# Ledger of designs, part 14: VH-VL binders against Uncharacterized protein At4g14100

Target 1, 181 residues: Uncharacterized protein At4g14100, of Arabidopsis thaliana (Mouse-ear cress) (q67yc9)
Amino acid sequence: DEPVPTPWPHQFHALMFMNYSGDLSMIDLWYDWTNGRNFNIIQEQLGGITYDLEWNNGTSFFYTLDESKSCRSGQLEVGILRPNWLDGAKYLGQQNVSGFLCNVWEKVDFIWYYEDVETKRPVQWIFYTGREAHIMTYEVGAVLEDEKWQAPVYCFNKEKKSLSTKGALSEFKGYKEKAAL

## First folded at step 21 (VH-VL; from z4 with light chain S31N)

Design aa1
Fold by ESMFold2, fold request of step 22:
Structure aa1 (fold): chain C 181 residues (1-181), chain A 125 residues (1-125), chain B 107 residues (1-107)
Amino acid sequence: as target 1 above (181 residues)
Amino acid sequence: QVQLVQSGAEVKKPGASVKLSCKASGYTFTEYYINWVRQAPGKGLEWIARINPSGGHTYYNEKFKGRATLTADKSTSTAYMQLSSLRSEDTAVYFCARDLKYGRWFSTPGAFDIWGQGTTVTVSS
Amino acid sequence: DIVMTQSPSSLSASVGDRVTITCQASQSVYNYVAWYQQKPGKAPKALIYGASTLQSGVPDRFTGSGSGTDFTLTISSLQPEDFADYFCQQRSNWPYTFGGGTKVEIK
């Protein structure tokens, strides 16, 4: 009797405006379940760009392409979000947000998800951390060319990574726990 | 070695200002927020403010708004906090601590995983 | 502001004892709670994040649990190095707030 959230298309691009209590960014999300990969390109307001590249085999890279040539890499036990990751989410009814009438779901310890009743497109999602993602464009079927999915060479330098005090898994541990919901 | 190294102890009179530094090493400075937390003698911990070193965005606890000013210098990987109009109640140890900005799916924040050693600020006549 | 009410404020215990520290939030903070240990003259050290996830390098005698408003930190068998102050912290809403602390002392 309850509406069911639309599974994510297997491939799409979304441009998102992120607002974290005034800390603003624009994010290109490339979701590619077909090839087991997910890419967020995060442009911070008046700041740098962070590249978040995730693979379904658990390989995860957060890197920059500026002179810092930084890469935080790890191997996680879980891959990217599955298309039906909202299965089991709690339906909260309908709300008008930004002029769209939306069905609203809650995925505990993760996200509130707002889907336009008319078009079944995502309108926004609000992470439990307080980050608000407003979906500005939504291009079903869009595919980013393979060459742009390649992590830079310094993501693979074990000598540089060995000098880092970061634990290989510590930054991603909570991600697995949260996504399992 | 990931570390945050803070400036030395300060003794100030009421009404003065102090500027504390927090130098990061062993990690990419712009990938973490820098938070400032203080602890008055015999008291608990109090969060003051946070800066995003990438673009300079700041968020302040209302209690300190107007007196605290956070800045960051990416070229030296150093965060600063200036506290003005000092009072005796501002006597405390001031810590900087880092907080990871982005994890998978923007979802679960970790703890403040690395802290500076603290800077003692004493405000007395 | 979200108030984190931590109890007890102090306790005395012997090596080998099981101790439990609680923290109650004035509204739901989901699982966005961290626990810290602080020794005199030192900076806090992270023990637990996400209410129950053990920070890397922290002994497994430390256990965190809870969601919503009620959280606990348990030390299953107290060791000499565990005599310290302990603080909870919520990271769900601004401003970030800490519990008042629990001093764990030698009995």
Scores: ipSAE 0.729, ipTM 0.850, lowest interface PAE 1.3, mean pLDDT 88
Fold by OpenDDE, look of step 21:
Structure aa1 (fold): chain C 181 residues (1-181), chain A 125 residues (1-125), chain B 107 residues (1-107)
Amino acid sequence: as target 1 above (181 residues)
Amino acid sequence: QVQLVQSGAEVKKPGASVKLSCKASGYTFTEYYINWVRQAPGKGLEWIARINPSGGHTYYNEKFKGRATLTADKSTSTAYMQLSSLRSEDTAVYFCARDLKYGRWFSTPGAFDIWGQGTTVTVSS
Amino acid sequence: DIVMTQSPSSLSASVGDRVTITCQASQSVYNYVAWYQQKPGKAPKALIYGASTLQSGVPDRFTGSGSGTDFTLTISSLQPEDFADYFCQQRSNWPYTFGGGTKVEIK
């Protein structure tokens, strides 16, 4: 039988290096299926920090903590990625990637997923969007303090709600639905 | 309201340089890429380059071979494009347009949802 | 570069007509296609993104479909304000590229 992707731990922390055609960022990823939440803290190269907070009930926040006090929020019908979201992915064989021997899977129109054969750790994620994520650290069982899983107060300010923000989040919904299939 | 307002029309000689501006308002400047697109008279749209106003990262269409230079000033929420070594073929309307930075690695790219009104650049002897 | 071949270059139609514009990509661009409307002397206006998602505020008579290499913009019932130029765009690969455009004219 072909190998299958290792389901995500219910809780883990990962530091990722993201490359989008040279636009680089570091992503501090906190995945917490147990508590139904996912957090991406994104440091852009020589730029600001963006917080992408996602709840399994569909609530999402995309905000900054700088003076701009920017926040995009919305309600989606789809939650965070399931631990077994890669189920059904097509196995492509083994490849040496970044010095790691990896099993490679593809979800068509979504992702090439590279997993270290020996440790079963994710090594690299190549998205069809052109984004390349390099998993720098992978800590199973790590949990972020509950106090840090809170969107800032200005995210709840109705005065800052815009139609464009809602539209942007609706796209997120569609993609997640596709990924969950 | 959300808008991009561009600088006025330019008339240049071949070999000269032009610097266009695009001022953003009504939204957080750093949350969107700024793209530059041009349209020659009676022709289609051509993507020139993109800048991330947050850190200043740029990506260029190789066609322009370094003639285009993008910059952004966060303090004024203004993006700039300088085009050097102008040729008659550079005669066009130049647009700036925003492109949402989704943040999430798997998000499907949206459209250029807000455009400037365009700046006409005429290159003639 | 990915070439977006847009067809037709122009068409004449009447109010109420069903109008179909197509774009064919030289290689797969998945569903990363946007459609724009442009009126004379104006900037393009986003209609569709993600091949099939209607941009906010755009009437639902506009529909986008397709994936991979073949994409379609459909106006179910052409309205007077819909006479304009239309462009497709792929956002899958650098550089971003547009179709050649389609002029929708009054018959």
Scores: ipSAE 0.777, ipTM 0.905, lowest interface PAE 0.6, mean pLDDT 92
Fold by ESMFold2, fold request of step 22:
Structure aa1 (fold): chain C 181 residues (1-181), chain A 125 residues (1-125), chain B 107 residues (1-107)
Amino acid sequence: as target 1 above (181 residues)
Amino acid sequence: QVQLVQSGAEVKKPGASVKLSCKASGYTFTEYYINWVRQAPGKGLEWIARINPSGGHTYYNEKFKGRATLTADKSTSTAYMQLSSLRSEDTAVYFCARDLKYGRWFSTPGAFDIWGQGTTVTVSS
Amino acid sequence: DIVMTQSPSSLSASVGDRVTITCQASQSVYNYVAWYQQKPGKAPKALIYGASTLQSGVPDRFTGSGSGTDFTLTISSLQPEDFADYFCQQRSNWPYTFGGGTKVEIK
């Protein structure tokens, strides 16, 4: 009787405009469940680019391609969001958002998810911290070339810290642990 | 070794300004926000403001808006806070502290994990 | 502003005692609570983040729990180095706010 959120397509690209209390960014999201990978390419307003590359085996890289050649790498206990990660989300009814009539769900302590009633496309995500992502483009079936998913060599020369339930759990405590699986 | 090293103690008169520095080393400066927090004698901690060193975006606690100005210099990995129109209640230890910008799906990392040693600012007649 | 109400404001304890400090938020802050230890003349040191996750290098005698509005820091067996001030912090909403602190003193 309640509407059910549309599972994410197995492969898509979205351009997102993110607003975090005036700290603005443009994000290219490449979601690729088929190959077990997820890429957020984050261009900060008047700032640098952060590459957030996540693998379904729990491998996680946050890196730059600029002169700093930085990479934060680790092994997490959970993979990327599954296509049906909104299963069990709490339905909050309908709202008009940015000129779209949306069904709204809450994944507890993680996100408010806004889906266009007419087209079933995501319109907006509001994270619990107040980060607001507006979906500007949504290209179902789009794929990023395999070569572009390779993390830089300097992500691999660092001694990896062994992941514990403690370390991995901090990002996925509560509702995020459920969403990742 | 990851460190935030702050400038030395300051003594100021009411109405003056002070500019505090916070030099980062041992990590990629633009990967973290820099926060400023103060602690008046015998008092708790009070968050002042945050800067994103990547593009210079700032967010201020309303209590300090108009008096506090945060800047960052990427070339020296140094953050600054200027506090103007000083009053006696601004006497405090001022800390800088870093905060990771991005976790998976834009989650907040949870803590200010590295703090500077603090700079004592004394405002007296 | 989210008010973080911390209790008690002070307590006296002996080495080996179990100590419990609570923090209550004026609205839900989910699990985005951190706990800090501060010794006289020193900067705060992070102990716990995400309500219950230990910061790297922090002994396992420190545990955090809670979600929503009610949070607890427990020290299972006090050591001499644990006599300090303790603060909770919420990082969910602007402005970030701290609890009023708990001074843990030697009995």
Scores: ipSAE 0.750, ipTM 0.856, lowest interface PAE 1.0, mean pLDDT 88
Fold by ESMFold2, look of step 21:
Structure aa1 (fold): chain C 181 residues (1-181), chain A 125 residues (1-125), chain B 107 residues (1-107)
Amino acid sequence: as target 1 above (181 residues)
Amino acid sequence: QVQLVQSGAEVKKPGASVKLSCKASGYTFTEYYINWVRQAPGKGLEWIARINPSGGHTYYNEKFKGRATLTADKSTSTAYMQLSSLRSEDTAVYFCARDLKYGRWFSTPGAFDIWGQGTTVTVSS
Amino acid sequence: DIVMTQSPSSLSASVGDRVTITCQASQSVYNYVAWYQQKPGKAPKALIYGASTLQSGVPDRFTGSGSGTDFTLTISSLQPEDFADYFCQQRSNWPYTFGGGTKVEIK
């Protein structure tokens, strides 16, 4: 019978090496379904850090902690990826990638997902944007300290400018909506 | 007000170089890529290259690799493109345009949402 | 390079008409297509991204559709301000490439 993708554990940390045609980054992913939150901390090669903080109520922040104190915030119609978000993905068979034999699924308009046949761990994610994530570490049960999940105060001052806040809300609507469904 | 303001028109001789500037304002410069696109008279749009202002990573259309050089200065929020060994075929309007680096789960649904006014470069003998 | 073949190269229409512009990619670009409007002497303006999603501030008379290789831009009720050139762009593969353009002239 066709293999079933392993649901994501409710809490984990992964270190990802991302390659976008030579534009490189290292990403700390903190997934926390139990508390309805998801965090991608994106360190660009020789560059800055972008914090992507997502809540299951649809609240979304992309911010920096450097002197620019930038924040894009919005309220989206869908929350974070559910543990079983791969349900309904198209199975593409097995493929050897990076020396791992993987089962491969496609979630249309989002991702090709590679899972190690033996260990059931994610190995590689290829996003439709052309970004290729290699999973370097995968720590099931890891939890980031609660205080680290706090968006900075300047993410909230733009809400006093309803026009700019509404513009920020529209910019987060996209492929996350498709992936969460 | 989010905008990209480009340098003024240039007239050059074949074999010369030109350096164009694109100053960003009204947004955080390092949150977007800067792309360069040209449009020859009466012709379509041609993508030249992209720079990530955060770390300076560049990606070039092979047609322009070796002649185009992109840089960015974070302190002035300004992107630059230098095009060397100019030929008459390089006569065009040159645009800078931004596109968003990150959406949720690295899904970037956008287009080039803000463009500069364009800089006309004329290459003639 | 992915070739974006855009049709027609030009058309004339009256205010209130429905116009349709097509764009065909030489290989699948999934839904990674944007549409731009360009008026004479101006930079392009984004209309549609992700094949079908309106850019903020764009009127809903503009509709995009398609996936894979075949894409359309439709203006449901042409307005006087819609005379312009229109371009598709694929963003799926390097280099990014644009269609040849469609000139829409208001009679």
Scores: ipSAE 0.790, ipTM 0.876, lowest interface PAE 1.0, mean pLDDT 89

Design aa1
Fold by OpenDDE, fold request of step 22:
Structure aa1 (fold): chain C 181 residues (1-181), chain A 125 residues (1-125), chain B 107 residues (1-107)
Amino acid sequence: as target 1 above (181 residues)
Amino acid sequence: QVQLVQSGAEVKKPGASVKLSCKASGYTFTEYYINWVRQAPGKGLEWIARINPSGGHTYYNEKFKGRATLTADKSTSTAYMQLSSLRSEDTAVYFCARDLKYGRWFSTPGAFDIWGQGTTVTVSS
Amino acid sequence: DIVMTQSPSSLSASVGDRVTITCQASQSVYNYVAWYQQKPGKAPKALIYGASTLQSGVPDRFTGSGSGTDFTLTISSLQPEDFADYFCQQRSNWPYTFGGGTKVEIK
């Protein structure tokens, strides 16, 4: 029988480097299925920090904490990725990637997923968008303290002109449906 | 209102350089890439390069490497493109256009949704 | 570079007509295709992204379809303001490339 992807732990912390055609960023990822929330803290190379806060009820916040105090928010049709979001992925065999022997799965038009054969840890994620994620740390069971899951107050001000999407994140819609294919 | 406003028309001699500006307003400048696209008279569109205003990372069409230089000033929300060693073939309208950087990692790339009004660059001896 | 072959280069139509423009990619670009409208002396305007998603504010008489190599922009009922040039674009590979354009003229 072909191996299947290891479902995501209900809670984990990961640091990863993202390479988008040489445009590098470091992502501090907190996945918390138990509490229905997901957090991508994005440090761009020589740039700023952006926060992508996602709730399983479909509410998302995309904001900065610098002097710009920018924030976009929206209600999406779906919540965070489910632990078994890779179900149905096609097994492509084993490959040596970044010095790790990996099982490789593909969800067509979505992602190539590389998992360490021995430890079952994710090693690399290659998105069809061209983004390449390198998993640097993977800590199962790690949880970010509740106080840090709070969007800033200006995200809730409907009159704030800094809301570039007028209270919507329409460009974020539809991606989870793709993941469910 | 979200908009990109470009600098005025330029007339240059062959071999000269030109620097165009593109000022953004109505949105967070660092949330979008700035692309440069040109259009020769009566012709189609040609992508030149892209800059990430947040950190300054650039990506160039190989055709323009060595001649095109992109920069961005976050304090003024302005992107710049310098094109050197100008040739008659560089005569075109040059556009800047924004491109969303992040729709989450696995979202389909969007369109260039906001464009500047264009800057005409004429190269003639 | 990925070549986007757009057809036809021009067409004549009347108000109310159904108009179809196609783009064929030299290799698969998945659904990473955008469509633009351009009027004389103006910048392109985004119509469709992701091959089939309507850009905000664009009338629903514009529809995009396709995946892989073959893509179509359809105007279900041509309006007076729709006479313009149209371009496809692939966003799959560097460098981004555009189709040659289609001029929609009044018959």
Scores: ipSAE 0.834, ipTM 0.922, lowest interface PAE 0.5, mean pLDDT 93
Fold by OpenDDE, fold request of step 22:
Structure aa1 (fold): chain C 181 residues (1-181), chain A 125 residues (1-125), chain B 107 residues (1-107)
Amino acid sequence: as target 1 above (181 residues)
Amino acid sequence: QVQLVQSGAEVKKPGASVKLSCKASGYTFTEYYINWVRQAPGKGLEWIARINPSGGHTYYNEKFKGRATLTADKSTSTAYMQLSSLRSEDTAVYFCARDLKYGRWFSTPGAFDIWGQGTTVTVSS
Amino acid sequence: DIVMTQSPSSLSASVGDRVTITCQASQSVYNYVAWYQQKPGKAPKALIYGASTLQSGVPDRFTGSGSGTDFTLTISSLQPEDFADYFCQQRSNWPYTFGGGTKVEIK
């Protein structure tokens, strides 16, 4: 039988190095299925920090905490990735990636997922968008304190809701649905 | 009002350089890439390069590498493109256009949704 | 580079007509295709992204379809303001590339 992807722990923390055609960033990923929330804290190289806060009820916030006080928010019809979101992915075999022997799965038009054969830890995620994530740390059971999951007050102001980002959220919805199938 | 406003028309000799500006307003400048696209008279669109205004990262079409230089000033929300060693073939309207930097990691890329009005660059002897 | 072959290069149509423009990619670009409208002396205007998603503010008489290599922009009922140039764009691979354009002229 072909190997199957290891379901995500209900709670974990990961640091990731993201490469998007040389545009680099570091990501603090907090996955918390138990409490129905997901958090990407994105540090761009020599740039700012963006917060991507996702709730399982479909609410998403994209904001900064700098002087710009930028915030985009929207309602999606899907929630965060379920722990077994990779179920049904196509197995592509084993590859040596970044010095790790990995099982490789594909969700068509979504992601190539690389998992260490020995430890079952994620090693690399290659999105069809061209983004390449290198998992630097993987801490199962780690939880971010509740106070850190609060979007800033300006995210709830009516004036801030007018940002032209509805289209991006709609596109994300489509991909989330695809990944959940 | 979200908009990109570009600098005025330029007339240059072959071998010279030109520097165009693109000022953004009405949105968070660092949240979008700035792309540069040109259009020769009666021709199609050609993508030149992209800059991330947040950190300054650039990505160039190989065709323009070494000749095009993108910069951005966050304090004035202005992007710049310098094109050197100008040739007659560089005669075109040059556009800046924004591109959403991040929807989600795996979100389908959007369109260039806001464009500058264009800057005509004429290269002639 | 990915070549986007757009067809036709020009067409004549009347108000109320159904207009179809196609774009064929030299390799799969998934659904990473955008469509633009351009009027004389103006910058392109985004119509469609993700092959089939209507840009905000664009009339729903514009529809995009396709995936992989074959894409279509359709105007269900051509309006007077729709006479313009149209371009497809792939955003799958660097460098981004555009189709050659289609001029929609009044018959």
Scores: ipSAE 0.824, ipTM 0.917, lowest interface PAE 0.5, mean pLDDT 93

